# VH-VL binders against Integrator complex subunit 8-like protein: the designs that were tried, part 10

Target 1, 198 residues: Integrator complex subunit 8-like protein, of Dictyostelium discoideum (Social amoeba) (q54vk3)
Amino acid sequence: MNKIFGVKIDSQQKKRQQSNKNLTVFNNGRYLIYIGDIHFDRKFHREALRYYLLGCGLETAFYSDPVKTSVTNSKYLTFLSRRIFDCFYFLRAPMQAIVVSQFFGNLNQTCLVSFKIIQEEYYQLDTNYFQYIWELPLLEILLTTFTKQKDLKKIYLINQIISNPIINENNHPDIRKNFIKNTKHNFWKAISSNYLLQ
Short names: E, the ipSAE of ESMFold2; O, the ipSAE of OpenDDE; V2, 0.75 times the mean of E and O plus 0.25 times the DockQ between their complexes.

## First folded at step 1 (VH-VL)

Design r3 (framework fv_roledumab; at its last look DockQ between E and O 0.02; V2 from the best seeds 0.00; counts 0 for: pae O 7.6 > 2, placed apart)
Fold by ESMFold2-Fast, scan of step 1:
Structure r3 (fold): chain C 198 residues (1-198), chain A 119 residues (1-119), chain B 107 residues (1-107)
Amino acid sequence: as target 1 above (198 residues)
Amino acid sequence: QVQLVESGGGVVQPGRSLRLSCTASGFTFSSYAMHWVRQAPAKGLEWVATISYDGSDKQYADSVKGRFTFSRDNSQDTLYLQLNSLRPEDTAVYYCARGGDYFEAFDIWGQGTMVTVSS
Amino acid sequence: AIRMTQSPSSFSASTGDRVTITCRASQGIYSYVAWYQQKSGKAPKFLIYDASTLQSGVPSRFSGSGSGTDFTLTINSLQSEDFATYYCQQYYEYPYTFGQGTRVEIT
């Protein structure tokens, strides 16, 4: 029940923010984040997630190709990644939450929260999202956990990712950097398709 | 055990440059976001810049944008802040600080290094 | 930018006093507030985060409260080592901003 990086809205703050709905002329990313926060405080985590994703997308040209812009370039993503993480956590989407933790800008936070989730939500780890993990310490945490569980199929899947020479080849840093950039973009396209569809 | 040590401060004329360094020890430097905060003589604290653990995301205060450059060398556990086009109002003690485990506030601070810009 | 305003700017107190420092944000920031203590000639020391969570090793006489726009730092039964300048800071969004500081001086 204890949330990590969760947002709460004070009752007076809720009252003041609710009155701002009259500012419909300024339909920008900040307003969408405000609406998302209202939904999050009311425990409507899926609706909150939708508004956070839309808010981020207006700033970064959601659904664009990797060469133009990406969600990961949004000035809001540094703050929104923690809100989005909490949304996935409360929606029982732990693998998506773990992927989003890579966007915190602090790898220690990423590893701490991911380790906790992997222990708590092991049977809910959706293998379709393994492809979006690029941080080696995270892959090692997953591999260690799957090895202890003797989960041969998950061990195989993580090992395929770790064995990718693009991820492990330190002699080609620009290739690795571009691969990660494309992985980030593809993740947000997948999330938009899965969570913004009707 | 855990510590940050700044260096590179000094006295310089307006328009000149300085490079500040911050050496970390006692923790996995490459896993933490790091920050610079300054304090002018007899004034309060002012956030200067933030850098992500891998250096891919950098944020700067409006007063220093275009003049200051933040970088890090994770192999040497060292931060750098390049101060260009220095102005008298940049005179301050500059602190490096570490981002926290479950929050974006600053849990570990260095001792600070003094930058004086005067003609 | 979010402006953080502290009150009072300074005051005198005696050992054993209960001290209250307030911090107001120019807009709602939920509980994304940290408090720091700075002694003369020293670097700031981290005290509190998330408005009310005390950092390990910080004496229990320190407490924080508040949400939204109004925040308070309380020192219950002031000790000699507590005479210092105290700063609030918001980490809700960039740019990060600090209050101007409150100097707690011995009577």
Scores: ipSAE 0.478, ipTM 0.762, lowest interface PAE 2.5, mean pLDDT 84
Fold by ESMFold2, look of step 2:
Structure r3 (fold): chain C 198 residues (1-198), chain A 119 residues (1-119), chain B 107 residues (1-107)
Amino acid sequence: as target 1 above (198 residues)
Amino acid sequence: QVQLVESGGGVVQPGRSLRLSCTASGFTFSSYAMHWVRQAPAKGLEWVATISYDGSDKQYADSVKGRFTFSRDNSQDTLYLQLNSLRPEDTAVYYCARGGDYFEAFDIWGQGTMVTVSS
Amino acid sequence: AIRMTQSPSSFSASTGDRVTITCRASQGIYSYVAWYQQKSGKAPKFLIYDASTLQSGVPSRFSGSGSGTDFTLTINSLQSEDFATYYCQQYYEYPYTFGQGTRVEIT
């Protein structure tokens, strides 16, 4: 992925110098996150999101290294998730924002921001991302909202997730912890595929 | 009424251990990230540790990493800070604090418990 | 680690005075700054988050401003209960860090 990115941004006359800059940038995930912040401040949320995802991707070998993925989740994603949340919100991707809110590390914050989105945007929530909700309070908010709106398909989908024994909060903590870890991993892979290749 | 109450402080010799507790009331404890902050006598504030709402992510200041262990019991609304291999520079009032609803600043503080390390 | 530098270290003032305390971060931290008040022998009291947003119940004479690296806390028309030590704190990234404090004392 580094080689592809570097080739795309080189110019003819300064190619060697630009290629060296690009290689350094792509080998330093923290620097890419910093560039994402520059774009974020300029309200370029799509570009900011891409740099954030690329930075985290480099740090995890694009999620192929379980140890690096665990380290990156702990080091960066708790802090960065609020900015990524804002990127998705302003890009009109409310369901992705709701999923990202689960990374905030404070369930009250997660429920507060997501409740507002659900009440305002329930009609455009992308069902392909429902599988990435692991917090039961969010599932209950979604279920209550879709029941009031009589949206039978979305009610069915949420009930399938809630009925899954693995998500049961009474299970051994290791079962739930592994489920959440795998769900986080799968979400970032999906988001990186969807937003870095565009 | 939202409250945090620390306990377990005392006077100990260097190299010994203490276990601090913080009991929460008046809010949904299991929804909040929680923190420890300390203040040496007549000095400023120093962040010590953070624990996520479910205990899955823990962060420590470099000065205490490897010696202190932060844990929580959401069924008892209680935080624990295990202080091992205590040093004289660990002498401080230890506060537990709650992360805010929409921000990560510390919006609710306990009254603190004093830890004195001297021989 | 991000260093937070407060100025001044102490300030002597009278009731009714306007007090301005500055806080500088060693790198850009957007607006992830909180301000706390601490009276002698007491726990800190939370005043302001996101650089400028007052916590509910904080008197309107307190205000905060700034973004990036430079932040200020202002107390307009100082009251007798405002004599205390004030701390800024960044929550942009771990380790969370505080300024060294500014003591506001009675002249």
Scores: ipSAE 0.137, ipTM 0.660, lowest interface PAE 6.3, mean pLDDT 84
Fold by OpenDDE, look of step 2:
Structure r3 (fold): chain C 198 residues (1-198), chain A 119 residues (1-119), chain B 107 residues (1-107)
Amino acid sequence: as target 1 above (198 residues)
Amino acid sequence: QVQLVESGGGVVQPGRSLRLSCTASGFTFSSYAMHWVRQAPAKGLEWVATISYDGSDKQYADSVKGRFTFSRDNSQDTLYLQLNSLRPEDTAVYYCARGGDYFEAFDIWGQGTMVTVSS
Amino acid sequence: AIRMTQSPSSFSASTGDRVTITCRASQGIYSYVAWYQQKSGKAPKFLIYDASTLQSGVPSRFSGSGSGTDFTLTINSLQSEDFATYYCQQYYEYPYTFGQGTRVEIT
């Protein structure tokens, strides 16, 4: 059986591999995502997350040309973001979920779901992930919440992020784009380290 | 008949080395992942190491990592486990086992070879 | 490492009894569980894999069930030759780990 980062693929997965040789050969990333879906449907969210992260990693590497990232790829990534979000949510990793919500491509939706999470789970939000928030409305929601809670430490952290000139929405589009790109990369590295390498 | 036969066990002092062998017969050895599992006297089973069919992938238990080396010779249908820097806690019956085709469990076991590490 | 907690450690039974041994994984491992029988002074014998699939040649009185974290080995009608120690094992991820074993003794 094939193993990825110590995780075994079961006999059924192997059979699927054999039956879907074309999928495996032509797009390993998509195959991994498919496996992730299987785990997700079985409510094994940690396993699903692993496969999604692996799949995303491969897909992003494969489609390194931003020009070729067609609308189809965007929709695909949005779907994956939703699944990854759900995984974090079910794994009780709310701050990670909030970060991922920024990948939905819809700020209103991002704010709605994140607002709910923040309101319900503010007490267990991992501050290590605050640095990966680039959407100002989310930062404002966090700030408001922690101000209400009189959590000076978290208030300070959020204010540090908000006060960073790079977060300014009036920055040149290229500056913002690069900032977001780098933030995304750093985030994926962090979660890969935490969820794939352990 | 599918069979695995271990050899190379014995009594050694701490810090010494020993090499175990496992000879396979009755099946296409090169098609299967193989494993070592040990069992201390009156204790349970402990996985030691796994090697892929072609030897390209090796996995070790933390308790033996850096000290034990797992290899195979598919031309001789033989597994090898090099035991270095032996400790008293390494005292056990060492089993070689075959990995299943559709599972990573152990469907065939050898009779085991006893390794005793004592001063 | 994934811990496989096997229970009970030992018990006495009579021929004809229905015997149940349980194994709990410290995390979800789907169905990547095997069961082995070991008689005194002998190598383990492969019984069940993928939690519920009976190995060829193993009597049908043996059965396995479970998925996720809770697994069970059942001997429907215990025979004289079934008195032994049984082990569960996970092969979901490395390191592979075994349960502590369950000794089934004759009453």
Scores: ipSAE 0.016, ipTM 0.566, lowest interface PAE 7.6, mean pLDDT 85
ESMFold2 (binder alone), look of step 2: mean pLDDT 92; pTM 0.946

Design r4 (framework fv_roledumab; at its last look DockQ between E and O 0.03; V2 from the best seeds 0.00; counts 0 for: pae O 9.4 > 2, placed apart)
Fold by ESMFold2-Fast, scan of step 1:
Structure r4 (fold): chain C 198 residues (1-198), chain A 119 residues (1-119), chain B 107 residues (1-107)
Amino acid sequence: as target 1 above (198 residues)
Amino acid sequence: QVQLVESGGGVVQPGRSLRLSCTASGFTFDNYGMHWVRQAPAKGLEWVATIWYDGSYKQYADSVKGRFTFSRDNSQDTLYLQLNSLRPEDTAVYYCARSDYLEWGFDYWGQGTMVTVSS
Amino acid sequence: AIRMTQSPSSFSASTGDRVTITCRASQGISDWVAWYQQKSGKAPKFLIYAASTLESGVPSRFSGSGSGTDFTLTINSLQSEDFATYYCQQLNSYPYTFGQGTRVEIT
């Protein structure tokens, strides 16, 4: 697939880069994403992923949003998440790909691609990443599949997530938003540790 | 490199059946979702059905639900569309098409096969 | 179902012209829009996906934009091979729906 992806840096993202001003062209998040696309097109998925993660870190502070203007930022996150999803899928990291599918902004597509991956890559699902799933329909797909497989360990882990009141109850919207924000941030920290520092 | 070739079209009377086939080559067939799209004479494109890479999930347009059945044989790199209870309004060129696993769009299409339903 | 409406239905243009085709969704579909080119008697050809990303091999004179409900396909300097019918498609949710098509004719 020869998909070229360019992202524009807005004024808020440029302000976040000022603390890193000692770096040269490699401090440009849009340029890093462009270089990632070049590597992806050449089927260098690990290198592409590294550039996408660096670009993400510079543009979004690892998907951290200290201000409730996330609606504008969500378009950028959705774009980049599709490329990162592709990298994880081709690198045979299916659970990471499933987590990233939650960033697509289209829950039907999240469920569609996740169901496919769960069927195809069942034995490669890294349980350390279950903690980063917050979409209830996706948790239900996982639970149903694990129940059919009689996988007691995975059933237990998913039930722990489902039993979290923040995920299941109709709490004040800000409580749920903060939980999801922190979950996203922790995921990207874990990913950067595993893929940028290795 | 990527090729999709449809066959099985023809002229039939209303209420009859046809089976369309699409043979794929030049790519790993079982990694891709497949689709049928039709186009009536001098009309636009109409999506008919989608099937996932492993055949486990299917979707159909409301106009064909209960009459058309979509299937795939990954061992033969072949796609099938069974057309039952055909109506004059099913008259169209039927295209098979490929999409990637994220369904970005339909990146390769066959040449199409003509189905004419007339009395 | 999500209805996709294209404007205009047809128009005449000359080589070198800048042409724009719009596509409007009846509800928000984020950027789940693809564009296709179809020449008379031929299968559609994939041009653009995710509203703005060019498929490999598509000339740079083609560009796409938009999000939510309003989308645009632009050809900056029309060439003789660009006279065709163009279709938008939403892939946000089933059933997948196409616009009715915009026919670009030579003047």
Scores: ipSAE 0.005, ipTM 0.466, lowest interface PAE 14.0, mean pLDDT 80
Fold by ESMFold2, look of step 2:
Structure r4 (fold): chain C 198 residues (1-198), chain A 119 residues (1-119), chain B 107 residues (1-107)
Amino acid sequence: as target 1 above (198 residues)
Amino acid sequence: QVQLVESGGGVVQPGRSLRLSCTASGFTFDNYGMHWVRQAPAKGLEWVATIWYDGSYKQYADSVKGRFTFSRDNSQDTLYLQLNSLRPEDTAVYYCARSDYLEWGFDYWGQGTMVTVSS
Amino acid sequence: AIRMTQSPSSFSASTGDRVTITCRASQGISDWVAWYQQKSGKAPKFLIYAASTLESGVPSRFSGSGSGTDFTLTINSLQSEDFATYYCQQLNSYPYTFGQGTRVEIT
C-alpha cells in the first residue's frame, strides 16, 4: 500500500511538475513568441501569427499597460515585422501586410513590396486598415492606383487621410512621432482582437 | 564562426575618459542585441549595459548611468562604449557579449579588454 | 534590481564527485536563468539557458533545474576540465544581474 501511494504520489508529483512547466511555457510571452518562430520556420503562418500576437499580448497585459506596450512594440513586433508581413501575405490579408511593411525601417523597401501588393490586390484591400497608413509616399501609391482603377470609394477614403494635417511630414517631429506611435499601438490591438478569436 | 574582438582598453587616471570598441564578425550583426559585462580583478561578473539590435534602446547599470554611453554602428558591425569620468572602481576586464532578440542568455563573448583606473 | 545569490561561494572537489550549485533570486523570475562556466583568464562560456536547457555541445553530465526563485546547476560526475567558476544570471528584467560566482577547486 505504501509503495502504491508512493508511486501514485510520485507519478502525480512528476505529472504536476511537468504540468507546471507547461503552464510556465504557455503563460510566458517570450516562450510563446519563440513558438511562433518555430511555426513560422515550418511555414505554418496562421499558427505563427497567433503565437506572436498571443505572446506580445501577454507581455503587454493585452495592451492595458502603455509602458509595456511601447517596449514590446519596439523590442518584438518591429523586429518580427518582416515575418508578420509574410504571415499576412500568405494568409491573404494584403492590407494588413501593407500596414506592417511600414515597420521595416526602410521607406524604399516599404514602397517596393507594398507597390507590388497594391498592383496585384487593389480590388480587395480592406478599407478598415487604411487608417493605419502613415507614410505619405505609400498613400500616394494607393491614391494613384485607385484613381487609375476609378474606385471612387477608396479614392475618397485615401483623400480624407491625406487631408489630415497630422500626416504632414513638415509638422513638428514630435507631433508626427506621437501619431505614429499611437497608430502602431492601435493597429496591434485591432489585429490581436481580430486574429485571436476562436 | 562568431567572433567578438574588444579593443581600446588601457591605463588612465581617475576622471579621464576612454572609448572601448567591439568588432563583430561571423553573424548578421543587426539581428542581435549586444551587451557589455565587466569583471574587476578577482571578482565576479557585473552586467554594465545592453543595446538592442537596432540601437533604439539602451539600458545601463546604476553604477555607470550618466557616465557611460553605449552605441552601435550596424554598417561597420561595431559596438562602442564611451567611459567618462572614470573611477578606480571601474577597473575591470570589459567583455562584449551577444544575445538573440528574446534574450535567452549571452551566447558568445569576446576575450575582453582591460581598463585600469589609477594614479 | 533582482539579486542572485549563489551557494556555496567555493568548495574543493575530486574527479567523479557530484557537484551541486544553487542560485536564489530575490523575486520570482520564472525560468529566465542562464548558467556560465569561466576558467581562469578566459571569457565565460554559455552552458544552460531557460533554467534547464543545455546549450549545444555541453556535455550531458551538466544539468539545470528550478523555477521561480530557486535554481540548481548539477555536474553528475566531475571531470578534470570542469574545475572553474560558475555563474548564474537572471534574464527576466533589466538589470540582467549575475550571481557572485561559485568556485569549484581541485582537492
Scores: ipSAE 0.494, ipTM 0.772, lowest interface PAE 2.2, mean pLDDT 88
Fold by OpenDDE, look of step 4:
Structure r4 (fold): chain C 198 residues (1-198), chain A 119 residues (1-119), chain B 107 residues (1-107)
Amino acid sequence: as target 1 above (198 residues)
Amino acid sequence: QVQLVESGGGVVQPGRSLRLSCTASGFTFDNYGMHWVRQAPAKGLEWVATIWYDGSYKQYADSVKGRFTFSRDNSQDTLYLQLNSLRPEDTAVYYCARSDYLEWGFDYWGQGTMVTVSS
Amino acid sequence: AIRMTQSPSSFSASTGDRVTITCRASQGISDWVAWYQQKSGKAPKFLIYAASTLESGVPSRFSGSGSGTDFTLTINSLQSEDFATYYCQQLNSYPYTFGQGTRVEIT
């Protein structure tokens, strides 16, 4: 099993994706995701990312109003998060990768892989994506690292985020959930705009 | 909200047939794979069949292969399981369940419908 | 077919206990494991997928671990509502198979 920054690339998952779900060619989100997988296997990470974003967008309708009730296909984001993460990694977009790691559904794993990336790529972290971090432990890792490096600008930015009352875990679950939902939506919209229009 | 409702269960004699239905609501039905899982009285869970979102891919447990037929009508948001040549060992609560694209698990289940096969 | 050997079949525990349930696959299945909770007379409830990913809405006291052949479901601090039967499932390949189940009873 291959590992990139502690993230396992499951060959069985890939085989499952190809063997079970691609029997019919459709011009829909699922088919686009499949095409993304093909590109990914060929190490065309930019193309893969585009197809993943397009496919996921169609399947989850994340371009729709985020105020609407939870999207039933939101798990597509979780399922594709590791592939998208890898795409960002290979495209040398570490901060995007860190943001995506929050979709892994495992906070410990998110922190572990992000920690490694942060340690190795702290100078290349795009601050424009700091706003899409909602996991407090991840913010703490960033803060600690930037503090150690005496990066006052990044420290300031992270502290602004941490100081947001909405980030507080003691908030009512509904408030936090809504915040996370909106943050997720905004993130995917942003990356779609940035990578699909290029 | 996501809802799955099974129907069609009942008491039948061995060798007879029964048709189960599962009606889905609260989600885009044709985006999900669907499954049947059964549970005999006081026993564990047994996977029975899987049908993919477009119906083009089907899988059956060996215990039911050749006897059961799985289909779906995406226009009606309904699953069908035709149970032929029923045996006493087919006695169980039959659940319909859905899964996402990668089939990481069955995230929503119906409440099940009871099928009893007895002489 | 891949066999999922779940253990123990049943045990008694008290609220606040740390509970561990294990499932062993007859062959390597990477992380294609899901866990379910079933209460008496109810349909199974989805808890964990990909061996360690918690389903949305599931309490954080639940956790899953493992890869390859050995998998574990852990309840860090057992609550009164957690007394139920738990099942592992492999989704690596067809036919899908479940463990035999583990009944968690109150002491």
Scores: ipSAE 0.007, ipTM 0.554, lowest interface PAE 9.4, mean pLDDT 84
ESMFold2 (binder alone), look of step 2: mean pLDDT 93; pTM 0.953
OpenDDE, look of step 2: ipSAE 0.006; ipTM 0.553
ESMFold2, look of step 4: ipSAE 0.407; ipTM 0.756
ESMFold2 (binder alone), look of step 4: mean pLDDT 93; pTM 0.954

Design r5 (framework fv_roledumab)
Fold by ESMFold2-Fast, scan of step 1:
Structure r5 (fold): chain C 198 residues (1-198), chain A 120 residues (1-120), chain B 107 residues (1-107)
Amino acid sequence: as target 1 above (198 residues)
Amino acid sequence: QVQLVESGGGVVQPGRSLRLSCTASGFTFSSYGMHWVRQAPAKGLEWVATISYDGSNKQYADSVKGRFTFSRDNSQDTLYLQLNSLRPEDTAVYYCARDSYWEGDYFDYWGQGTMVTVSS
Amino acid sequence: AIRMTQSPSSFSASTGDRVTITCRASQDISSYVAWYQQKSGKAPKFLIYAASTLQSGVPSRFSGSGSGTDFTLTINSLQSEDFATYYCQQYDSYPWTFGQGTRVEIT
């Protein structure tokens, strides 16, 4: 089992009490993530997501240029991506959840959870988020599923992404890195627009 | 000022029981997690148990799990550690310690300790 | 469990000396290290958390550094009240573990 999440839950309990005593110092990214955890534990997934996104912005996790910070791939951000994934999953936003699974830092886990979601929530997959998938094995899972479903529109859209030379292994590594960086930035920008302003 | 005062230590034979207490003053006891840490004679520090602010979450070192029970009474600002089935290797000074305020699980204030000796 | 190993186990020093104590974790613990001072017959006293942040009231001659697996406690210009045993502690992962201690003795 993943003892990191158990330890973090206990630590968040303590921080919750501590923050209640020092409300004048609560305007930072980590405090917002902690408030998000409180809402998440109470099953208030929309409010939890809002705090997580605000916290990410302040911590420069997903919204700034990653080449200028080393924090975009920290293990803390990996944990945070799992929480954001859970929020989207419970809010019935499965395509957004699938996109976020790419941030787990474990491609096998990404493919396993995505395959399950695609099977469970097929008719809720928002095609506007297909453009934010960059992992080739995940694109293959989507293509295989859409082919089985005879979904010509979704097959067409995924094939357009797969045919992009930047996704191909034969492209220059730096070009692929910059493409993924920009894709991540655009995703978090779109999510913030859709979930923080409503 | 923050004070933690332990009591209840003594000399017992293997297999016997003791109940340790720790009384807190100078801070809002109900807002803090608390710990017990022990130190065998001429040895280093060993974490024994932790309890959350409300007593709902408790964690124990593997060496004492199933034998020791941690509890708290927030109305009396008091901690209790019940030591059952004591073994010679449990001989140590037992400190109660306050959990950190800003980060997790380091100990910012300690009591003076109470000695538990398990001897045949 | 994460093992914390201190070096050296003990050493002799004189007042005015610069003293360095090292602590090595068996795995990456980021900066989740605290340091404690224990004088003979007394309870431990908290000095440092987050590897480098001094507790209010701790003299500025104490400093901590490090990240990942290697951590250091430094005492600049050792004073007579600094002769004690020093312990590092990790709080990255349960269960919480301490180093074995480093005893600083007077020459």
Scores: ipSAE 0.000, ipTM 0.433, lowest interface PAE 18.2, mean pLDDT 80

Design r6 (framework fv_roledumab)
Fold by ESMFold2-Fast, scan of step 1:
Structure r6 (fold): chain C 198 residues (1-198), chain A 120 residues (1-120), chain B 107 residues (1-107)
Amino acid sequence: as target 1 above (198 residues)
Amino acid sequence: QVQLVESGGGVVQPGRSLRLSCTASGFTFSSYAMHWVRQAPAKGLEWVATISYDGSDKQYADSVKGRFTFSRDNSQDTLYLQLNSLRPEDTAVYYCARDLSYEEWGFDYWGQGTMVTVSS
Amino acid sequence: AIRMTQSPSSFSASTGDRVTITCRASQGISSYVAWYQQKSGKAPKFLIYAASTLQSGVPSRFSGSGSGTDFTLTINSLQSEDFATYYCQQYYSYPLTFGQGTRVEIT
């Protein structure tokens, strides 16, 4: 009833939703991204984040479908990661933003934005998300910063990740790829739990 | 190597329809998202539409939504843009363009364009 | 829609000059900007993506920088083949939008 009699819907939203239905019965993601953008423009970053997370195909709780395994490397997720990054940044969840920057598809950009965030938001870095960093240059940036801060606990945690043999150059590339795939899956599962369910 | 060739442009009266085609060669067409971008005489570039690699996701500029339909035939390596209810302001060179890769954004290869003139 | 504004709209330059073109987004778009070159009567050519990543085959005299709302394209030591119109483009959000273009003219 709330869905049916929720007064007037923006005519552009209604047209966009109708257009999306004409493409495929399964494709509602772009409409959710559109709604997310409206919330983002209004500075409602948490609401924007929720719509972006739903829009990237996370709505069925990551059932680990082999067909959906390739979606974690999809250009759709790469494009959407930028919106999600900005949401975390403005919500002052800098460690989550840093993790999401790994999805940009450009490691130099990842390192540049992460370096700035680490310098600006040092005391807000949630160590629970360190486990979702897999890019070695980013781990080195974190380690360098923590060493300068003489933060022994954070140094220890990052060194545990760097010392993981799977991330090490000596391992076969396929082992590293599977590890990264599982890390990505676990990250999005954690984010959905923390931001969609509260 | 990579080649995109547009066709189907012409002179048409307001309210009529045209179908533009873009034939791709030199790459695995079915792996790439594709775009249509137009440029009116003496004006800048305007994005028209995007289609995903498998055709399941389509996006349109608000100015053409409801009038233009983007489709692709991966078996023929061809894009189609159906232009309905044409208006004088749709007069432009229409380019098809390939996205950089599955993982990246950017319009890395463009066709030479096909001219659509909506007039008498 | 995110409006992309380039400055200047046009200017004259000589070979060997260092040329800078600016692009401003109407809202924060992180680093999701691409740059294109278009010569008279030709299709655009892709130069840069992610604000600063140079496309393979593009001369190293081209570089991009910026984040948030302010972006720049720089051409070090302008060559005769660089006289063209340059466009920035955001791909942060649909609809995708281009700047109005900057014409780099000889003399």
Scores: ipSAE 0.000, ipTM 0.475, lowest interface PAE 15.5, mean pLDDT 80

